# VHH binders against q9y6x5, part 429

Target 1, 379 residues: q9y6x5
Amino acid sequence: LPPKLLLVSFDGFRADYLKNYEFPHLQNFIKEGVLVEHVKNVFITKTFPNHYSIVTGLYEESHGIVANSMYDAVTKKHFSDSNDKDPFWWNEAVPIWVTNQLQENRSSAAAMWPGTDVPIHDTISSYFMNYNSSVSFEERLNNITMWLNNSNPPVTFATLYWEEPDASGHKYGPEDKENMSRVLKKIDDLIGDLVQRLKMLGLWENLNVIITSDHGMTQCSQDRLINLDSCIDHSYYTLIDLSPVAAILPKINRTEVYNKLKNCSPHMNVYLKEDIPNRFYYQHNDRIQPIILVADEGWTIVLNESSQKLGDHGYDNSLPSMHPFLAAHGPAFHKGYKHSTINIVDIYPMMCHILGLKPHPNNGTFGHTKCLLVDQWCI
Below, E stands for the ipSAE of ESMFold2; O stands for the ipSAE of OpenDDE; V2 stands for 0.75 times the mean of E and O plus 0.25 times the DockQ between their complexes.

## First folded at step 19 (VHH)

Design jb25 (framework vhh_7uia_1; at its last look DockQ between E and O 0.92; V2 from the best seeds 0.00; counts 0 for: pae E 2.1 > 2, unsure alone 64.9 < 65)
Fold by ESMFold2, look of step 19:
Structure jb25 (fold): chain B 379 residues (1-379), chain A 123 residues (1-123)
Amino acid sequence: as target 1 above (379 residues)
Amino acid sequence: QLQLVETGGGLVKPGGSLRLSCVVSGFTFSSYHMAWVRQAPGKELEWVSTISGSGGYTYYEDSVRGRFTISTDNAKNTLYLQMSSLKPEDTAVYYCARTQYRYSGEWTPFDYWGQGTQVTVSS
């Protein structure tokens, strides 16, 4: 019988929440499985890019989803959270659910993972839910488990996405222990419900489950704002994305725009595209704008307005506050094993291995995750 | 066609309580997030609170945290705001509005609003 995998994301789940808050259900999950204590994600540390990196194994410059807001100068197309369904944006890579369901006698199911309601390379997930954040976790889980149990061809790969703790992290900030404790307790209860449902349906022993996230969260403040309007007139550029990585399309000479921005704040780095640090792997795509502004941790770039956010993400991917965790349980995984770090792009080749899929060319390294797996010799 | 109707406003002394209601028609109430927004005289609109369509997640502005409680009754398509320990600063027209949370970590602009209900807190 072909192996099955459920990939679950709780958006914005910072790795050190595991140390700072109580998670009885998640800790039970980890105890009988594996934990990667922090995952180094891809720059920029935003939701659309990192969810696509998990399922493609590619850096953002290679898969083409380079931010939550994008502009393509050739086609004049815009991408945003309200305009994300054009396959044009997604077609620079092949996500694992497409590869999976094109195999003989296999299908894929999705409950709101970014991109799963888009026909990528003319292929949409075999079973899917259109994105709607008001649909409860229980309904998402009920659909996924129904598809895992009752589909022909069988669902062998499924995804499940949940918006918390990202939404609460933005609103309250990760340092608000009272509010975040309440939010994280609810999330742990959802993990308990997940495990209980899988056990009751007879799926638990033979289903591989990965629980992970796309990024963390850092504390912001009204005292840490970078007012872009105080440095440069709007008429000199088009703003493609704002904070904490601003994407600037110059309307005049690029060097003049750069010079006006470079001394705007000591809490912001300004890069010409060719000068973006190589360690970001964030240069070789036409959707990356000629100038980017990278705010320091906890700083917010604004346009002459206050910010209501007390937490944010998108910063330098070397920052521990931007890193999520990964936990996994199932027949493919060891029990009680803890690993310190992997790269988020390593998850894709590991998942392909578990499912017996031929991975597309990618940036992940299978060797980084082989110690998590029972069928691999680890030295 | 879409209607959001607020009721329950009025005059109340400092320290008093009010419950605002918003009856919704023309869309599936549980498929959206619902919010309360207020506008004091001569001031800009201020977000107050948001609740998920499932009712499981609530969000509050700092100035009302611990004093206001947002809730829903999905069977009646009704949104509530229970206001306690009211202060003169809470004097405003209160609107209910529709929104959603997006992957980007942003809330959509409020696309439908009620007519508003006046809350006045004065001695």
Scores: ipSAE 0.515, ipTM 0.778, lowest interface PAE 2.1, mean pLDDT 92
Fold by OpenDDE, look of step 19:
Structure jb25 (fold): chain B 379 residues (1-379), chain A 123 residues (1-123)
Amino acid sequence: as target 1 above (379 residues)
Amino acid sequence: QLQLVETGGGLVKPGGSLRLSCVVSGFTFSSYHMAWVRQAPGKELEWVSTISGSGGYTYYEDSVRGRFTISTDNAKNTLYLQMSSLKPEDTAVYYCARTQYRYSGEWTPFDYWGQGTQVTVSS
């Protein structure tokens, strides 16, 4: 039988939550599998970019999903979470579910993973759910496991996405122990439900399962605001994305806009596109705007508006608060093994290996995950 | 046509309790996240609470946490707000509305509203 893999994402699950809160179900999952304590995600540390990096193994500049909000100057198209269905935005890369879907006697399934309800390269998952945040985890899980168990051709790759603890992180801030404890308890219970269902269906021993996330969460405050209106007139630019990484499209001379912004705040770095640090791998794409602003950790870029968020993400991908974790279980993985760090783009070649797929060119390093796998030599 | 009808408002003394109801017709509220918002005299619209479509998650404004409870009855397609330990500052017109959570971490704007129900907390 072909190997099967379920990829699960809990949006905004900060890595150190594992150290600061109790997760009896997740810890049991880890005990019987593997843990990567920190996953260095891609810059910007936002939902669409990082989820696409997981399934493509590419940095943002390569797969073309460079933010949650994008603008293409040539076509004058806009991308946002309310306008994400145009294949134009996704076709600069080939996600793993498409690769898998195109194989003989294989199919893919998806429960609301970003991009899975869009035909990419004229291919859409055989089974998918349109994104609807109101649909319960249980219903998503039921559909995914049904497809994994009863489909023909068989579903060999599936994705499952959940919006927590991201939503709560934004609402309460990651430092709110009371509220976040409640939310994270629920997340752990969901993991328990996942495991229980897999066991009941007889899938647990043979299904490879990865539980991960796209980014963490940092504490924000009304005392840490950067008001752009104090630095530059609104008429001089178009805002493509706001915080904590703002994408600026100048309406006047770019240099003039830059000069007005460069000293706006000591807690914000301003980059011309060509001067964006190489370590971000965030330069070589036309969808990246001429100027980007990068707020320091915990600082929020605002206009003449108040922020309602007590937590946010999208900051420098080197910050531990932005890092998610990765746990995995199944026949492909060791038991009781912990690893310190990998890059988020490393997940793709690992998944390809597990599924026996030829990976597309990618930025991941298979060597970084070898120690997680039973069929590989670990140095 | 889509319709939201709020009921249950009234006059209550400080420390008292009220239960608001919002009956939904024309759509299934479990397909959306449902919220309570309120507007006090001379003040801006204020978000009070949200319940996920599945009913598994609830969110509250800080000022009402521990005092207010949002819930649903799927069989009746009804949203509730149990209010306890009411304060004069809770005086407002209360509305129910639907919303969604986005990948971006934003909530969609409310698109449908009821007529509202008046809650007055006064000694």
Scores: ipSAE 0.766, ipTM 0.892, lowest interface PAE 0.6, mean pLDDT 95
ESMFold2 (binder alone), look of step 19: mean pLDDT 79; pTM 0.813
OpenDDE, second read of step 20: ipSAE 0.766; ipTM 0.890

Design jb26 (framework vhh_7uia_1; at its last look DockQ between E and O 0.85; V2 from the best seeds 0.00; counts 0 for: pae E 2.2 > 2, unsure alone 64.1 < 65)
Fold by OpenDDE, look of step 19:
Structure jb26 (fold): chain B 379 residues (1-379), chain A 123 residues (1-123)
Amino acid sequence: as target 1 above (379 residues)
Amino acid sequence: QLQLVETGGGLVKPGGSLRLSCVVSGFTFSTYHMAWVRQAPGKELEWVSTIQGSGGYTYYERSVKGRFTISTDNAKNTLYLQMSSLKPEDTAVYYCARTQYKYSGEWTPFDYWGQGTQVTVSS
């Protein structure tokens, strides 16, 4: 039988939550599998870019999902969480579920992973759920496990997405120990449910499962705001994305807009597109706007409105607060092994290897994950 | 047509309890996040609580946390707000509404509202 892999994402699960809170179920999962303590995600550290990087092995500039909100100047199209269904935005890369889906005697399944409800390269998963935040984890899990267990051709790759602890992180802030403890306990219980469901169905021993996240969360405050209106008039630019990385489309001379913004705040870096730091791998795409603003950790870019969020993400991908974790269990993985760090793009070639898929060209390094795998030599 | 109908409001003494109900028709609330909001006299609309319609996560405004409980009955397509330890500052018209959480971390605007139910907390 072909190998099977379930990829699970808990949105906004900051890596250090594992150190600061108790996760009995997740720890059992890790004990019987592997843990990568920190995953360096891609810049911008947002949901759409990072989830697509996980399944493509590409940086944003290559896979074309460069933010949660995008604008294409040529077509004048907009991308947002309310307008994400146009394959135009996704077709600059081939996600792993498409690659898997196109193989003989294989199919893919997805429960609300970003991009999975869109035909990419004219291919969509045989089984998928349209995004609906109100659908319970249990229902998502039931569908995914049903497909994994009863499908023909068999589902060999599946994704499962959950919105927590991201939503709560935004609402309460990651430093709210009382509320976040409650939320994270619930997440651990969901992991328990996942494991029990798999055991009940007889899938646990043979299914490879990866539990990961796209980004972390940092504490925000009303005392740490950067008001752009204090620096530049709205008539001089179009805002494509706001905080903590703003994408600016000038309506006047770009240099003039830049000059008005460059000294707006000591807690914000302003980059012309060509001057964006190389380490971000965030330059070589037309969907990246002429000017980007990058707020310091914990600072929020606002217009005249006050931010209601007590937590946010999207900051520099070198910040530990932005990093998620990766845990895995199954025949492909060692037991009781912990690794310090990998890059988020490294997940793709690993998954391809597990599934026996030929990877598309990608930015991941398979060597970084070899120590997690039982069939590989680890130095 | 979509309709949300709130009931259960009334006059109660400080420290008392009330249970609000919101019966939904025209759509299945389990496919949406359902929220309670309130508006006190002379004040702006204030968010109180949100629940995933399918019985998932709950969210509360800080001032009501530990006192209010949001819940649903799927069979009745009804949203509830159990209020306890009520305070004079809880006096408001309470509305139920629907919304959704997005990948971006944003909530959609409330698109449908009930007529509201008056809650008055007074000695």
Scores: ipSAE 0.500, ipTM 0.798, lowest interface PAE 1.1, mean pLDDT 94
Fold by ESMFold2, look of step 19:
Structure jb26 (fold): chain B 379 residues (1-379), chain A 123 residues (1-123)
Amino acid sequence: as target 1 above (379 residues)
Amino acid sequence: QLQLVETGGGLVKPGGSLRLSCVVSGFTFSTYHMAWVRQAPGKELEWVSTIQGSGGYTYYERSVKGRFTISTDNAKNTLYLQMSSLKPEDTAVYYCARTQYKYSGEWTPFDYWGQGTQVTVSS
């Protein structure tokens, strides 16, 4: 009886790929649903933080996943992509799948969305896959659809995560039209397979589906490197995260470290924590280090002169290159409606509305997304 | 025990072709990404190509794109690199290796390697 929602992320799907490449299957999905052309994500524009912002409606300083690499000075704990399962990191917020499955007669399912294989507030997704990037999209989709059709209590909220076009964007760069065209065509084919599978299983007409992403991608170059070693000795600091937002824990006087870094490159902003711009909403968490370095778009901070990145993300969230899109289809959504912009934190209260869940305190604004929904007036 | 064995190297003239093979044992091939990596004389290791072992996406270094094709035969636990339009700068020892992609946008260091097979492109 309760409404059902499938939330899908294609990692690193830059909003303007939609206008620069052909997506016949995604365009059919949009034609019969809604499109938000640009989603303004949260700073820093990295994978773990932005996926958690989608499902919590919170800025990074509020949900505590402030980067892909973190250090907590009080507990001396480290977070990384090889050490991301400690609930400590995730427990500063309650993601929507936890709220959903704690309601009477509901379950949640997950195919590799960040955090869904972690017990958060002693609650793990009712059905989930442990993260393994080598598992095919077909297998992820088969598990999700099996759980949507065959679970008691029923699965009402499901997530599906895919690593592309992020991996290819890093490897080739978003300006490599030949390689990115091939990659994005395959992504569109996967969207076609998704829709076809949902139709064949009788799910399509009554399942709400959101297709979105966490961030975009910008072009990098070997000609745009910031060599940190040329400005400061390694012995003066501990490096918590490197590029494009470096997180610096001083080993000597903080002001001395700041002074050594502030003139390192005209293509990098150096912030003491208290001086981080308020528009980033990136100050009020102990996991944010005393000094951060923010590279300009397309610049890479390195310790030596070698870098193999041709595309990257993590930059200022005001940059259009960092913005994903959002498309949605289902009984809750209008057909053929296009909207220009929302904030990524607005997705959470919208999803709570669709599912009939009481949202936790969050930074989203329901009014920003109400025009997407059939049960709302939009004037 | 994990084992990766490369074969198919040799001497070839510029413009020629070779197919390298890597037979794997001791792990489930489809649960990893598999890569070819090369080392030219006096140079550091250079990534060439990667394939998702479960069947899917392929990735190529820019200088080999359109000339090299990575593939798998999962029934034979074998990784291939089809090389065509070979150039003198392709001269190297070629290794097959195992890796994985992470949420962070990075590839795991290559944790298991074959012994390598020599490819020499010379007039």
Scores: ipSAE 0.500, ipTM 0.797, lowest interface PAE 2.2, mean pLDDT 92
ESMFold2 (binder alone), look of step 19: mean pLDDT 79; pTM 0.818
OpenDDE, second read of step 20: ipSAE 0.000; ipTM 0.236

Design jb3 (framework vhh_7uia_1; at its last look DockQ between E and O 0.83; V2 from the best seeds 0.65)
Fold by OpenDDE, look of step 19:
Structure jb3 (fold): chain B 379 residues (1-379), chain A 123 residues (1-123)
Amino acid sequence: as target 1 above (379 residues)
Amino acid sequence: QLQLVETGGGLVKPGGSLRLSCVVSGFTFSSYHMAWVRQAPGKELEWVSTIQGSGGYTYYERSVKGRFTISTDNAKNTLYLQMSSLKPEDTAVYYCARTQYKYSGEWTPFDPWGQGTQVTVSS
């Protein structure tokens, strides 16, 4: 029988939460499996880009989901969480659920993972849920596990997505220990529910499970604002994305716009597209706008409006506060093994290996995850 | 047509309790997050609490945490806000509304709005 893999994402789960809070269920999961303490995610540490990087093994410039909000100058199309269903945006890459779905005697399932309710390359998961934040984790979990257990062809790859602790991180800020403790306790309980459900169904021993996240969260403040309106008139540009990485589409000469912004704040770097640092792998895509602004950690780019967010993400992907973790359990993984760090794009070739899939060309390095796998040499 | 009707407001002394109700028609809670928001005189609209319709997960503003409880009765299609230990600062018109959390980390705009219910906390 082909191996099975469940990929779970808790949005906005910062890696160091594991060090600062108690997770009895997650720690038990880790004890019986593996842990990667820090996962270096892709630049613009946002939800859509990073979730797609996980399942494609590609940097943003390659898979084409370069932000949560995008604009294509040729087609004049816009992408956002309220307008994310056009395959145009997703078709620059092939996500693993499509690859899996196209194999004989295999099917894929998805519970609200970004992009899973869109036909990509004319293929959509055999089983999926349309995104709805109001749907409980329990219902999502019930559907996923039902599909894993009863489907024909069998579901061999499944995704499960949950919006916490991201929503709370934004609302309360990651430094709010009182509120975040409560939220993270709930997350741990959900992990407990997941494990319990799998055990009850007899899936626990044979199912590979990865629990990870797309990004972390940093503390924001009303005292750390960058007001663009103080630097440039609104009529001179179109804002495609705002904070902490702003995407600027000039309505006047690009150089003029750049010159007005370059000294706007000592806590913001301004890049022409061609000058974006190579380490971001965020240059070679037409969907990246001519100018990007990158705020320093904890700083918020605003217009003449106050931000209500006490936490945010999307900052430099080298910042520890932006990093998620990865834990895994199942027959493919060692027990009681901890690893320091991998790149988020490394997850894809690992998952392909576990599932026996030929990976599409990707930016991941399989060698970085070998130590997690029982069938590989750890050098 | 979608409709939200808030009730339960009134005058109460500091330390007192009130229970607000929001009866909805035209939709079901399980499809939406439901939220309470409030607007005090001369102040901006303030988020108070949100509940996940299907699962009952709840969120609270820091200032009301431990004092307010948001809940739903699906059979009655009614949203509740149990308020205790009320303070003068809680004086406001309270509204219920639908919302949804997005991948972007934003909430959808509330629509439609009810007429609200006045809560006045005064000695």
Scores: ipSAE 0.523, ipTM 0.800, lowest interface PAE 1.0, mean pLDDT 95
Fold by ESMFold2, look of step 19:
Structure jb3 (fold): chain B 379 residues (1-379), chain A 123 residues (1-123)
Amino acid sequence: as target 1 above (379 residues)
Amino acid sequence: QLQLVETGGGLVKPGGSLRLSCVVSGFTFSSYHMAWVRQAPGKELEWVSTIQGSGGYTYYERSVKGRFTISTDNAKNTLYLQMSSLKPEDTAVYYCARTQYKYSGEWTPFDPWGQGTQVTVSS
């Protein structure tokens, strides 16, 4: 019986929500499994890049999904929410569902994980849902469980994506206790529904389940705006991405653009590409623009004086507010074990181990996750 | 072809209640998020509430939470806003509108919009 794994992401689930709110269903899940209290994600701390890092084990510069909005100067292609299906963008890496379903007698299923509706290396997830944020969690779960139970060759790796608490974190801000309590209670109810559905279908005891997220959320404010229009004329650059990491393609001399931005705000770091800190692992890809602007935590880069965002992410990945958590349950995992931190890129080699797959070259370290696994000795 | 028609507005005393309806035609209601937005005289548009078109998942602006309830009847392609504990500051034209949430954390612009229905809260 081949091992099976369900990877679940609740987008924007900040690690310290677990300490600051009640999660009876998630805590029961953790009690019978494992918890990693903080997962250090990759810079930039955005949705597309971090979801691809989880499933490739690669830094953004290595897998090529370097932001939610990208530009390729050679082909003149743009990547965005409305234009994310061109395999060109995704083909710099091989995600785990491709590796999995190319094995004999295996298939992969997906309910809206970023990239799973794209034919990457001419290979699309064996079963998938096209992305539509209006599809209920229940329908996503019903499709995933149907595929896990009824497919030939069997589905051994499945992904499930949900937009919360990211959407609510952006709209209310993480410090809005009343609204975030209601949102997080609903998410905990969905986790309860997930576990109950798996039990009812006879999947719970033999399916490995990882519940994680791509990033956290920080509080924003109208008092913390960086007005880019105050520092530089629009005609001097093309804006590829805005906040909190702006991607700037100069239309004039790069040094002149840099100098206009360098002292724009004490709450923003301005980097020439070659000067981006090495700890970001965010330099060696043509999709990273010649100048990036990195706002301080809780600051928003705008082209005008207003912002509708009350919460945001994308900041420096050393910030605890940007860190998600990871919980897991199943035959591969210990029961009742807590671990302080791993890197998000470490999830990929762990998943490959659980599934019996040979990992592609990657930036993860299997040793960082050994203590979570029953078949490993914790050192 | 695309049409959103709001009804149910009117004059109500402070503390009273109203239920607004928005009948949708020309698109698949359950494939989008639906929102209520309001505009008081001489003021900017203000978002009120949003619901996932498949039903269930809801969002509220701070001043209306606990007082307003957004809901849908997908069989009738109808969006509702149940308003209670109404205050004079709730006086506005109320519009229903369509939007969608994206992986990037952005909402699409509201499009299409209804013609609006007037709500007046006054002694």
Scores: ipSAE 0.658, ipTM 0.856, lowest interface PAE 1.5, mean pLDDT 93
ESMFold2 (binder alone), look of step 19: mean pLDDT 81; pTM 0.821
OpenDDE, second read of step 20: ipSAE 0.022; ipTM 0.374

